# Ledger of designs, part 6: VHH binders against Daf-12-interacting protein 1 (din-1)

Target 1, 171 residues: Daf-12-interacting protein 1 (din-1), of Caenorhabditis elegans (g5egk6r2213to2383)
Amino acid sequence: QRWFYKHFPMVWTGRLALKSTEAMINLHLINGSETFLNDVLGRQVTEENPRRDSVKILQRLRLDNGQVEHIYRILTNPEYACCLALSSVNNIENLKENDTNLKSHFIDYLINKKIAGISSLGEVETKFKSARVHVFAPGEIVNRYLSELATSLHDYLQNTDTRYLLIVFTN

## First folded at step 20 (VHH)

Design e2 (from d3 with S30N)
Fold by ESMFold2, fold request of step 21:
Structure e2 (fold): chain B 171 residues (1-171), chain A 124 residues (1-124)
Amino acid sequence: as target 1 above (171 residues)
Amino acid sequence: EVQLVESGGGLVQAGGSLRLSCAASGFTFNSYAVGWYRQAPGKQRVVVASISSGGSTYYSDSVKGRFTISRDNAKNTVYLQMNSLKPEDTAVYYCARLITEGDYEPFEDAFDYWGQGTQVTVSS
């Protein structure tokens, strides 16, 4: 069944990068401003309307030093765009490879290091609005957020054992 | 040509202070985050502190409360005031330019230029 895609359609596809590793992801808007997200990432409507093709993690935020209040403000501000990131590829063989990269090099890495990833996207003329990007792996803070805000989505992700990141755009 | 030139290193007793300076040239200094990294003998290079163009800062746990990073955009200079120095602060200190902001801990590939370094030696 396609319950998830009915309620959370894909809004962007691109590469997520950390150090020398990348994974293709789809973003699905969970909460916040779709207009803001489109202004930041582009809409890819025509060949002359570009879309950003990647987001690179260059900074980290330590989660084990009392950042809970700050993180919750990021996650709950309706002027932000909060997205789920899922593995994205064309064919089944590449899906397995990409899903493995997403798990080991992003999800497990962030969990083991107890950090969130940070990216900064610069403004480009009138084509792309600037944004700060926070990348969170599943964990106690994200689970609490989803259980309080989107109980049905939280249940869906657990029941399907779906690998994901939570990615938040702010500015 | 981007240049970063460190100065102010030397030998100091434990508990003492030093002030490092880094003169920057060849780029629009006030548009970039900058920072300090150090490398002790036989150890990996680690981030000490960084500062965004707008003045927001990051400090590693090992120096927080003892070191202060600052910048003077009129002089294209970044400083590291180092107080309450410990023998484990002994290292070569490098000034570096960041391709991202300076308010969170950068990953190692967030910088694109480094200086030649200045030696700091803290004796017991």
Scores: ipSAE 0.618, ipTM 0.809, lowest interface PAE 1.0, mean pLDDT 86
Fold by ESMFold2, last read:
Structure e2 (fold): chain B 171 residues (1-171), chain A 124 residues (1-124)
Amino acid sequence: as target 1 above (171 residues)
Amino acid sequence: EVQLVESGGGLVQAGGSLRLSCAASGFTFNSYAVGWYRQAPGKQRVVVASISSGGSTYYSDSVKGRFTISRDNAKNTVYLQMNSLKPEDTAVYYCARLITEGDYEPFEDAFDYWGQGTQVTVSS
């Protein structure tokens, strides 16, 4: 059995969007509150139970201007939820295209611009709690986070050359 | 029905100041972030500054330290105080409503309504 899925089960699947591009992703909770994350995203246990189907990046945060320590304190807050986002594998007919979109339009884009993506999820009464969402590509802040808080996962991702985003939900 | 009406533009000497105003109507002003973008002749429009409903702000590097965005929720008005003006600040300035917060730089698809603009001309 795969080590990763034993320790970090999938908690949500849906679309991540930036500009005109979408990618299907799976989220795996690596640190923080599953209860908070479920309140924000919903849990689709039946067709009557809602869940959010997408997260759209609408703002950007420059990572080259000294905000890193402030953001790091947000990333390490145990009241919130920090997730690893991987390409969704359940659509085998489009797996290659989805992987390419995730790499080119999200990971490489964020790295090249030296930014994090920002989304704001509004409250929907009786269904979803509001949240601010930070989307990070691999890089200095993410490597620091993983090396300090999830070292086995950090080693795993390096050894398997896995494409990922780090996505953090805060309030 | 959503309306954003800019005013306060004009001609000013380099080093001078202007205060732009934007009167908002047709929506719940205190629930939205708002901001300013500008477009110089022959150039693409760029975001200048934005402010969240709660008062958090973003400024582009070209104006940070010289411009101040503020809002008066009682008057449904957003302001841009522009100090130490340079000829490079010459542009049409547009007020716009954001569908996201105003504390970080928005992507262009975060704006859903904008005004007709007000001309700012800075002469040597």
Scores: ipSAE 0.520, ipTM 0.764, lowest interface PAE 1.3, mean pLDDT 87
Fold by ESMFold2, last read:
Structure e2 (fold): chain B 171 residues (1-171), chain A 124 residues (1-124)
Amino acid sequence: as target 1 above (171 residues)
Amino acid sequence: EVQLVESGGGLVQAGGSLRLSCAASGFTFNSYAVGWYRQAPGKQRVVVASISSGGSTYYSDSVKGRFTISRDNAKNTVYLQMNSLKPEDTAVYYCARLITEGDYEPFEDAFDYWGQGTQVTVSS
């Protein structure tokens, strides 16, 4: 779609993993620093300076006990990066499986457990800076974020019933 | 060889206290988060507490306010101070190394090494 991709071009593609399941995703920067995001994920896709190829969720944050409020200000800090994650496939045969994995094993799972996923990306000198990664399914915290920082995108996602995750990269 | 050796378990009456210790060797202790999980007979393992290399912590709801995890990086040792013990705390307690940070609840595949465990029994 022309409106979405004009405002939010894809900035990274790779694997998101939780337990024994992976899904290929595209990230679209929606708020914050592209420079920070490139430092964390890789500055360009070249044979000598590749981007990271995956993010593995290994921790969780409960959303039903008020704990997320303690970090909300860091998540909205414009020096960091907030991305929308959408399904990514390179052919039709894998499309349904990838979309099913993203929906069932990430989106529905996180919603049903009332949690956000957490990953930690280690620094690799000269290639990647370290980051903490928060992965949110649609819900209260995401609606709050989008209503405060990306209202037009919020309306777009509701109108199109798009399956997505919100992925925030911080220090 | 990564080695984690628990000690300090035993029998204690409800309301009492125990302090568990875990001596670590065979890896750069200061670079890793570490934690405790427990398993009661016939039940699944559950995470109790974890601590990052920098000191940030996570506690499960069932122990928060009663248990304190701490670490001494100079001695390569992690501790679990257990106060106000309940019969429900009866389990084998395992010390474990995490491949991630220790400030949020880890998924089970975040642990890559664990000890032999130490028994804690809380009598009514």
Scores: ipSAE 0.606, ipTM 0.805, lowest interface PAE 0.9, mean pLDDT 88
Fold by OpenDDE, last read:
Structure e2 (fold): chain B 171 residues (1-171), chain A 124 residues (1-124)
Amino acid sequence: as target 1 above (171 residues)
Amino acid sequence: EVQLVESGGGLVQAGGSLRLSCAASGFTFNSYAVGWYRQAPGKQRVVVASISSGGSTYYSDSVKGRFTISRDNAKNTVYLQMNSLKPEDTAVYYCARLITEGDYEPFEDAFDYWGQGTQVTVSS
């Protein structure tokens, strides 16, 4: 775990929403531009530099074999950030519930529906940049991506029972 | 107050055409994506088509090639041209404002306002 946090720092914490459910997540940057991600989500370092509180999935992308290539095309964009989303710990009492929510209402949902979640973040003047957000559950696309572009992380995740989403931000 | 008012529905024979219109008011129309969803009796609502503020369109598989969504920002109006209508297209059609942009399929909760709907009936 120390290795993970050292190599993939947390860059954002907030709510991920899908339909009527929400989960608290931490985003860990695994590839791409931290600057871009900061511009999109913020870090709330100061009052002048606020942070987005949530990302809401409001669209779905049907996944098929062709989508793998699509994702790679997206990642060729000069401005992108790929993050691992993990269940956040606000308090111990809520951790289990949050983890269950993340699993049941996000990960399993996306897998069962064979979709990626899509969010379109609008620009907030002088605060946040706009971005397209792709939310992927573990699967073929994620495995291919990790195996090719984040091999160490891929190996790490293969040896852990970590519930996660892969979230890609693009301009 | 946000308002969406549909018109253009009616009875049509299979293979026929209808053009739905939706007049929007009470918000900055050109800043929002808008769309149509339909609901048949006893069935769940289904998103038919949407158009982003930038003009990107989404169509459900069942209507691709037959329906065309368009918008006139100057008139604050969104249209749904429905060609080659089928009995399966029979439903109440609702114009709706989306709270998201893009050309992907919206979730059911991606709408924050919608009209009273207009009945479309396609006879065999």
Scores: ipSAE 0.805, ipTM 0.896, lowest interface PAE 0.5, mean pLDDT 92
Fold by OpenDDE, last read:
Structure e2 (fold): chain B 171 residues (1-171), chain A 124 residues (1-124)
Amino acid sequence: as target 1 above (171 residues)
Amino acid sequence: EVQLVESGGGLVQAGGSLRLSCAASGFTFNSYAVGWYRQAPGKQRVVVASISSGGSTYYSDSVKGRFTISRDNAKNTVYLQMNSLKPEDTAVYYCARLITEGDYEPFEDAFDYWGQGTQVTVSS
């Protein structure tokens, strides 16, 4: 765990929403532009420097075998931020419930439905940049991506029971 | 008050065509994505097509190549041209306002307003 936090610091904390369920997540940047991610989500919660509190999944992308290559291309876009989403540990009292929600209503849901979650973040005046958000559960696509672009992380995740989502932000 | 009013439904033979219209009022139409979903008796709602404020479109696999969604912002109207209709297209078709942009399939909760629907029946 120390290795993970050392190499992949947390860059954002907030709510991920799908349908009627929400989960608190921490985003850890694993590849891409930190500047871009900051422009999209914000870092500090101040009146002058606001931060987005939530990302809501409102669309879905079917993960058919024929679309794997297309999806992979999206993941390798030159202007992107790729993050690992983990359950937030800031609320100890709700940690178990949050973990369960993340697993059952996000990870398992996406896997069972064979879809990626999609969110379209709009521009908010000059404060937040717009972005398309792809939310992936662990699977073939994610494994392929991590094995190629984040080998050490891939190995780490294969050897742990870490519940995670791969979240990609693109312009 | 936000209003969406569908029209153009009816009975048609297999292979025929229909054009649905939806008149929108009570909001800034050109700032919102809009779409169509359908529901057959005893079946779940299925998103048919959507069009973003910028004109990007989504189509379900079942209607791709046969249906065309379009919008006229000057008239605050969205259309669904349905060609090569099949009996399985029989359903109530609803016009709906989306709370998100994009060209992917929306979830059910991506819609905040919808009309009363118009019946489309395709006979064999």
Scores: ipSAE 0.816, ipTM 0.898, lowest interface PAE 0.5, mean pLDDT 92
Fold by OpenDDE, fold request of step 21:
Structure e2 (fold): chain B 171 residues (1-171), chain A 124 residues (1-124)
Amino acid sequence: as target 1 above (171 residues)
Amino acid sequence: EVQLVESGGGLVQAGGSLRLSCAASGFTFNSYAVGWYRQAPGKQRVVVASISSGGSTYYSDSVKGRFTISRDNAKNTVYLQMNSLKPEDTAVYYCARLITEGDYEPFEDAFDYWGQGTQVTVSS
C-alpha cells in the first residue's frame, strides 16, 4: 500500500453524500489537473473561497450501452481531475461503519441501479459554474479507463480487495 | 417566502393536451433550476422534467417527445406543455425548485420547495 500512497497522494478529505447516507472519503489524484481540482473545491485562501468539505450526489446518469462512449469522453476530458475515492481512515472508531456505508449505499447502490452519481458545484466561481462531479462505481467503464490511462493502478486494484469509487471533476 | 403555485391541470381525454404553469415568487428565479415531478396515488414521486438556470432540460423517458418544459424568467414562470397524454400520465403534478444544476435526472431529494400541486387526469 505504500506504493499507492507514494504515487497517488491524497488531495482531499471530506464527506460524500447520497440521499440520507454519508461516507467519509479520501480523494487521491490519479489523473488530470490538481490545480483545477483545488479551484473547484476551494483553496481556503480567503473566506470567499473556503475548502469544500462535502459533495452530495443529487443527480443520476444512466449507464446504458449507448452512452459508454459519452461517458468515456467525460473521463478523458482535457479539463478534468480524476480521483480515486477511498474510505477515510482518520476516524478509526467508525472505520468499519464507514466502510460498510461506502460499500452498501454507494458502490453497490450505483452498481445495482446501473448509474453514475452526479453533483453540481453551484457555489463555485462563475468560471466554474458548469463544473460537475461524476461518481462511478467499479465496472466496465471504469476498468476500461484505468486499463488505458492508469495501468499500474488498474493492476493494483485488480490484485487487491480495495473498495473504491472513481470520482471525476469536469468543467 | 418562497412560493410556487401551479395551474392548468384538469380532465382530458387520451391523446389530448394540457399546459401547466407555475408562478414562482420569493426568490431569484433565474438563478435556480426548476422542474416538475408527479405523484400518482400510492406511488412514489417521479421527476418528469427539469430546466436549469441556463436552460438545459431533462425529461424522463416516459414523457420524452410528448412533454416540453420551458421557462419565462421575466414572468418568473415555468411551463409544462403536455401533448399526446396517456392514462398513465394521471397524477398530481408539482412544480419544484431544484438545488442542483444540470440536465441529468434529479434524485427525489434534489428539491427544496414545491407547490400544492395540480391534478391531471387522463381518461381512456
Scores: ipSAE 0.803, ipTM 0.895, lowest interface PAE 0.5, mean pLDDT 91

Design e5 (from d3 with S31D)
Fold by ESMFold2, fold request of step 21:
Structure e5 (fold): chain B 171 residues (1-171), chain A 124 residues (1-124)
Amino acid sequence: as target 1 above (171 residues)
Amino acid sequence: EVQLVESGGGLVQAGGSLRLSCAASGFTFSDYAVGWYRQAPGKQRVVVASISSGGSTYYSDSVKGRFTISRDNAKNTVYLQMNSLKPEDTAVYYCARLITEGDYEPFEDAFDYWGQGTQVTVSS
């Protein structure tokens, strides 16, 4: 919907990957520092600072054993960046496959396994700063995050049944 | 180029201990997380333990409290001290380099180089 894009314009597009599956996503910054996010992902502002094109999930964090509670304060730190990830569509022929991958291989998978995905983005000198990336499907911790930090967005997502991931970049 | 060579496996009685070693070469060992996984005959490989370059660790629930992973960056070596061994620990143990950190459970494709393995057999 136009309300969402008016309030949270897209700040990055790229591939999210897990195992043998990928999905194109748009990131929309909902909390934290755009400067930090640009240092990590790039903006293609100059030739020496290109944009990263992908985030690969290679580790997992169990959500049912209290691990996330120990890092929740870091995930909410306004010096870092929290984004909403939505399906990125450039043409209608790719829409079905991309939506299917995002739903089944990321959202439903993470919910069913009760895990968050983790990526570690290495520093590339003069181009990208390093970051740890946490990828959450909708659920208890995401509801808590949104209810505390983005109430209007939380209501919007619930009312529209929007497919999304919450992706948090930290350092 | 990149090589990982395991040693220290063998036959031990239940309740016993073994110390596995893995000698690494062909890369800057101190820059990488490393770990151990195991595979019993006919079973899927499972991660046992991993350790980040800075020393943070992950242990699977089945070995936590019994196994200890450690590293010696001066010797380019990672170790797995295995105490209180059980017959269920019988497997080929592989050391591997991770392309991510070693502080959380890795997915299977986080390991990019692995050794030939060393057999650990725990008898009743």
Scores: ipSAE 0.631, ipTM 0.812, lowest interface PAE 0.8, mean pLDDT 88
Fold by OpenDDE, fold request of step 21:
Structure e5 (fold): chain B 171 residues (1-171), chain A 124 residues (1-124)
Amino acid sequence: as target 1 above (171 residues)
Amino acid sequence: EVQLVESGGGLVQAGGSLRLSCAASGFTFSDYAVGWYRQAPGKQRVVVASISSGGSTYYSDSVKGRFTISRDNAKNTVYLQMNSLKPEDTAVYYCARLITEGDYEPFEDAFDYWGQGTQVTVSS
């Protein structure tokens, strides 16, 4: 919807990878620091700091009841960027396949396994060595987070059939 | 050329201990996370433990409290101390270089190099 794009601009386009599968996604900033996000992903200002074009999930975070508070702390880290990931439209011919891939191999996978995906960003400056990417599928934790910190978006997503991931960058 | 060479495997009785070593070469060892995964016949690879370049550790639930991973950067070596061994621990153990950092469970494809493995057999 027009409302969504007006309030949550796209800040990144790239590949999300899990195992042998990749999906193209757009990141829309919904909360946190755009500057931080750009620092972590690169600004393409110099050859030494190119803009990252992919994020690969390489670790699992189990979403057990005992981990809810820990996860919440991650999501509310003082230095963070929270983004909504949507299927990217680079080629209309590939849109359906990409959407299906995103749903089956990322969203449903994470939900079924009851995990969040974790990625560490390699080839970063020392100050970002601890930077992590957290990939969440829709669920109780995400709903709680959105209801508290992005109420309008939460309502929007509840009333649409939007396929999405919540991706949180922390340092 | 990146090389990882495991040693220290063998036959041990249940309740016994083994210490595995892995000698790394061909890369700046201190800049990489390293770990151990094991594979039993007919079973999938399972990550056992990992240690980041910063020293943070991950352990699978099955080995927590029994196994300890450590590293000596000066010797380019990673160790796996295995105590209170069980028959279920029987497998080939592989030393591997990780392409990710942190203390969460690595995916099976989080490794780019690994050794030939060392056999660990725990008898009843």
Scores: ipSAE 0.792, ipTM 0.889, lowest interface PAE 0.5, mean pLDDT 91
Fold by OpenDDE, look of step 20:
Structure e5 (fold): chain B 171 residues (1-171), chain A 124 residues (1-124)
Amino acid sequence: as target 1 above (171 residues)
Amino acid sequence: EVQLVESGGGLVQAGGSLRLSCAASGFTFSDYAVGWYRQAPGKQRVVVASISSGGSTYYSDSVKGRFTISRDNAKNTVYLQMNSLKPEDTAVYYCARLITEGDYEPFEDAFDYWGQGTQVTVSS
């Protein structure tokens, strides 16, 4: 766990939403452009610095055999930010509930439905750039991606019981 | 005030066609994705079709090949051409302004405004 945080520091924290459920997540940049991610979500260095507080999943992408290659291309786009989303630890009072929500209503939901979550973030007052957001649960596509582009992380995740989502931001 | 007003519904025989229209006002129509939902008696609301601000379209599996969604930004209107209608297409059809873009399937709550709906009835 120390290894993970050393190599992949947290770059954003906020709410992930799906239907009527929300979970607090931390994003860790694992591949892509930190600058791009910062332009999209904002990085709160100080209290006065603006950032997006939430990402809401509003669309679904079926992960059938015909879509695998398409999705893989999205994940390997040269202009993107790929993040690992973990349960936020900043909410001690609701940590257990948050973990449960993340697992049951996001990870397990996406897996059971065999879908990726999609969101479109619009430009906000010239402070934040627009982006397409893809949310993936652990599975074949994510494993393939990590094994190729983040081998050490792939190995780490295979050997731990870490609950995570892979979230990709693109133009 | 954002308004969406549906028209074009009615009674049609199986195999027939209808064209629904939705007139939008109170916002910059061209900047938003719009879509059609439907709700049959005793059933949940479901997405029928959507069209992004850029013209990308989505269709539910049940209507693919039969329905066509289009938009006229100059008229602030979205259309749903429904061909080869089936009794199972019977529902109240709602026009909605979506809060997401693209050609993927919107969730049932992916809108912020919707109209009063228009009744479509397909007889056997």
Scores: ipSAE 0.780, ipTM 0.887, lowest interface PAE 0.6, mean pLDDT 91
Fold by OpenDDE, fold request of step 21:
Structure e5 (fold): chain B 171 residues (1-171), chain A 124 residues (1-124)
Amino acid sequence: as target 1 above (171 residues)
Amino acid sequence: EVQLVESGGGLVQAGGSLRLSCAASGFTFSDYAVGWYRQAPGKQRVVVASISSGGSTYYSDSVKGRFTISRDNAKNTVYLQMNSLKPEDTAVYYCARLITEGDYEPFEDAFDYWGQGTQVTVSS
């Protein structure tokens, strides 16, 4: 727990939305460009330093066996940010509910449907850069990715019951 | 006011073709992705095809190779060329504006406006 937070700091907090459900999440940067991610999402909710409040999943990518390699290659582009999404700890009053919501309506949903969630973030002039967002539940793609590019984290997650999504931002 | 008006539907025999058109108004057409979804009686709506503002396309598996979506930004119109029609294609077809870009399958809530629909009936 302490090791995780030390090595993978929180870089964003906000809402993740899928259909009619929302969950508060913290993003922890695990690989890629922090600068890129900051340009896309922002860090603070101030007039001079804005932050996106939410990421809404509006598309889906089928995770068929024949597409796994292709998908994997897409996710390893040169300019990207890969984050681990965890239930937000700042929502103490509703933390348990939020965690359950994240599990049932996001993680389990994506797993059961065998899909990745896709969000296309548009550019906001002088505020945010555009990005494609891939949201993955734990599974083959995530395991492969982590085992190769974040081995220590992979090991950590294999030994814990952490509920998480892997969220990858690409330009 | 955002408006989408479909046309081109009708009755056609299996194996035949139809071309649907959708005239858009009330917004900057070129800045939005648009698409078609269909709904048969008693069935859920199904996204058929979409085209991003940049021209990237998505097709459902059931229509791949048979349907082609295209757009003419100068005319504020999106088209759906439907070839090799099957009875299973019978439905009301709706033109819709998407609130997201990309070429992946949109969720059902990815649309914010849609037309009244046009009936497509394919007889066996």
Scores: ipSAE 0.791, ipTM 0.889, lowest interface PAE 0.5, mean pLDDT 92
Fold by ESMFold2, fold request of step 21:
Structure e5 (fold): chain B 171 residues (1-171), chain A 124 residues (1-124)
Amino acid sequence: as target 1 above (171 residues)
Amino acid sequence: EVQLVESGGGLVQAGGSLRLSCAASGFTFSDYAVGWYRQAPGKQRVVVASISSGGSTYYSDSVKGRFTISRDNAKNTVYLQMNSLKPEDTAVYYCARLITEGDYEPFEDAFDYWGQGTQVTVSS
């Protein structure tokens, strides 16, 4: 296998959406509680109760006005979950389009606007725990997070020029 | 049928105040975030303020400190208290329902129902 997948196995596949664009992503838990993440995303016990299949960005947080500093401690809380999001390889028929959408419509868009994406996942009793979702493109806040909590991963991502988002689930 | 009916607009001098109201019907008001946006002639629609079902608020930079959004779930009503009004606040103000929390700045597709609007005109 690879060093990355040995240490950070995939924990979820689904759609990330912003405006009229979506991209299939794989999430890899890099810090925090797998139990919390599974409670939020759902446990597929039967065909009737599949996991959540999408996360829609509907709000934004400006990164250039200092407000993200107020929540950084919450984002790093080990009781919650921080994931690396990568393009999903399971969608081979549209792999090129998916990779392009992830880069241009999510990563580059968030960087150019200097924002993080915000989603809210509602509680569904017995199925899903609620969560606030923060979606970050690579940048100063993410570099700080990775350098403090996952230095080897940070180096790996830089050396491989990997496209990614950092997606943090909290409540 | 979802209905949002704005009232309280009008002509006011710079530095003055207005209170907008929005009466909601046709949905469980207490379950939804609601907000106000405005559109000046020839300009894009912009979010002014929003309030979550739990009372958390968002304000645009242009109105923060001058405008206050509030809600009365018993009366299915959202309010916008507008103080220290400026000529650049002149616009049609719309009440809207959100499909998200509304405690951060919403994207435009987070609004799913809109009122007819009420005109606010602030003269020098």
Scores: ipSAE 0.640, ipTM 0.819, lowest interface PAE 0.7, mean pLDDT 88
Fold by ESMFold2, fold request of step 21:
Structure e5 (fold): chain B 171 residues (1-171), chain A 124 residues (1-124)
Amino acid sequence: as target 1 above (171 residues)
Amino acid sequence: EVQLVESGGGLVQAGGSLRLSCAASGFTFSDYAVGWYRQAPGKQRVVVASISSGGSTYYSDSVKGRFTISRDNAKNTVYLQMNSLKPEDTAVYYCARLITEGDYEPFEDAFDYWGQGTQVTVSS
């Protein structure tokens, strides 16, 4: 636990949504630009100028087509941000439901359908930069990424049987 | 009021072609992705094709290579050119506005407005 948060501190918390289900997640930047990520999600949290509070998956990308190599190069672009998404523990009374939603309605769903989730975050002048968001469950492309760029993290996730998504913000 | 009005449907023999049009009004057409879905009798709606505001496209596997979606922002119109039509293409075709881009397959809740539909019937 302390090892993970020392190396990959949380940079955002919010809701991930797909269809009628949501899960609270924490994002941990594992590669790319924190400046870009903050520009997309918001730099300051105020009541009048809050950060983005959610990411809604509204499109899907099939992972079993010939575009896998192109997607991989997008994931590794250092101008953008690649995050690990974990269940948020900020609300203990909802912890069981949140863990169940993340596992069954996001992770297992994406794996079974062999898809990545896609969101488009629109620009809001003076507040948020626009971005495309790719949401990946564990699988071939994610294992390749972690094995090549974050081997200690990959080992950690396997040894702790951690539920996660890989979420990539691009522009 | 957002309005989407389809036209160009009809009866055509297998192997033939049709061009569907969808006239949009009540919103800034060039800011939105738009697309076509279809519903055959007794079947669920399926997405056929979509096009982003910037022109990138998505096609379902069943129509890729045969159908072409295009848009004319000056006329607030989206088109679906349907070639090499098959009997299984028989359906009511609906034009729809998306709250996402049009380059990936949308989930159902990405549609926020749709038209009345136009019937396409492909006879053997």
Scores: ipSAE 0.590, ipTM 0.798, lowest interface PAE 1.0, mean pLDDT 87

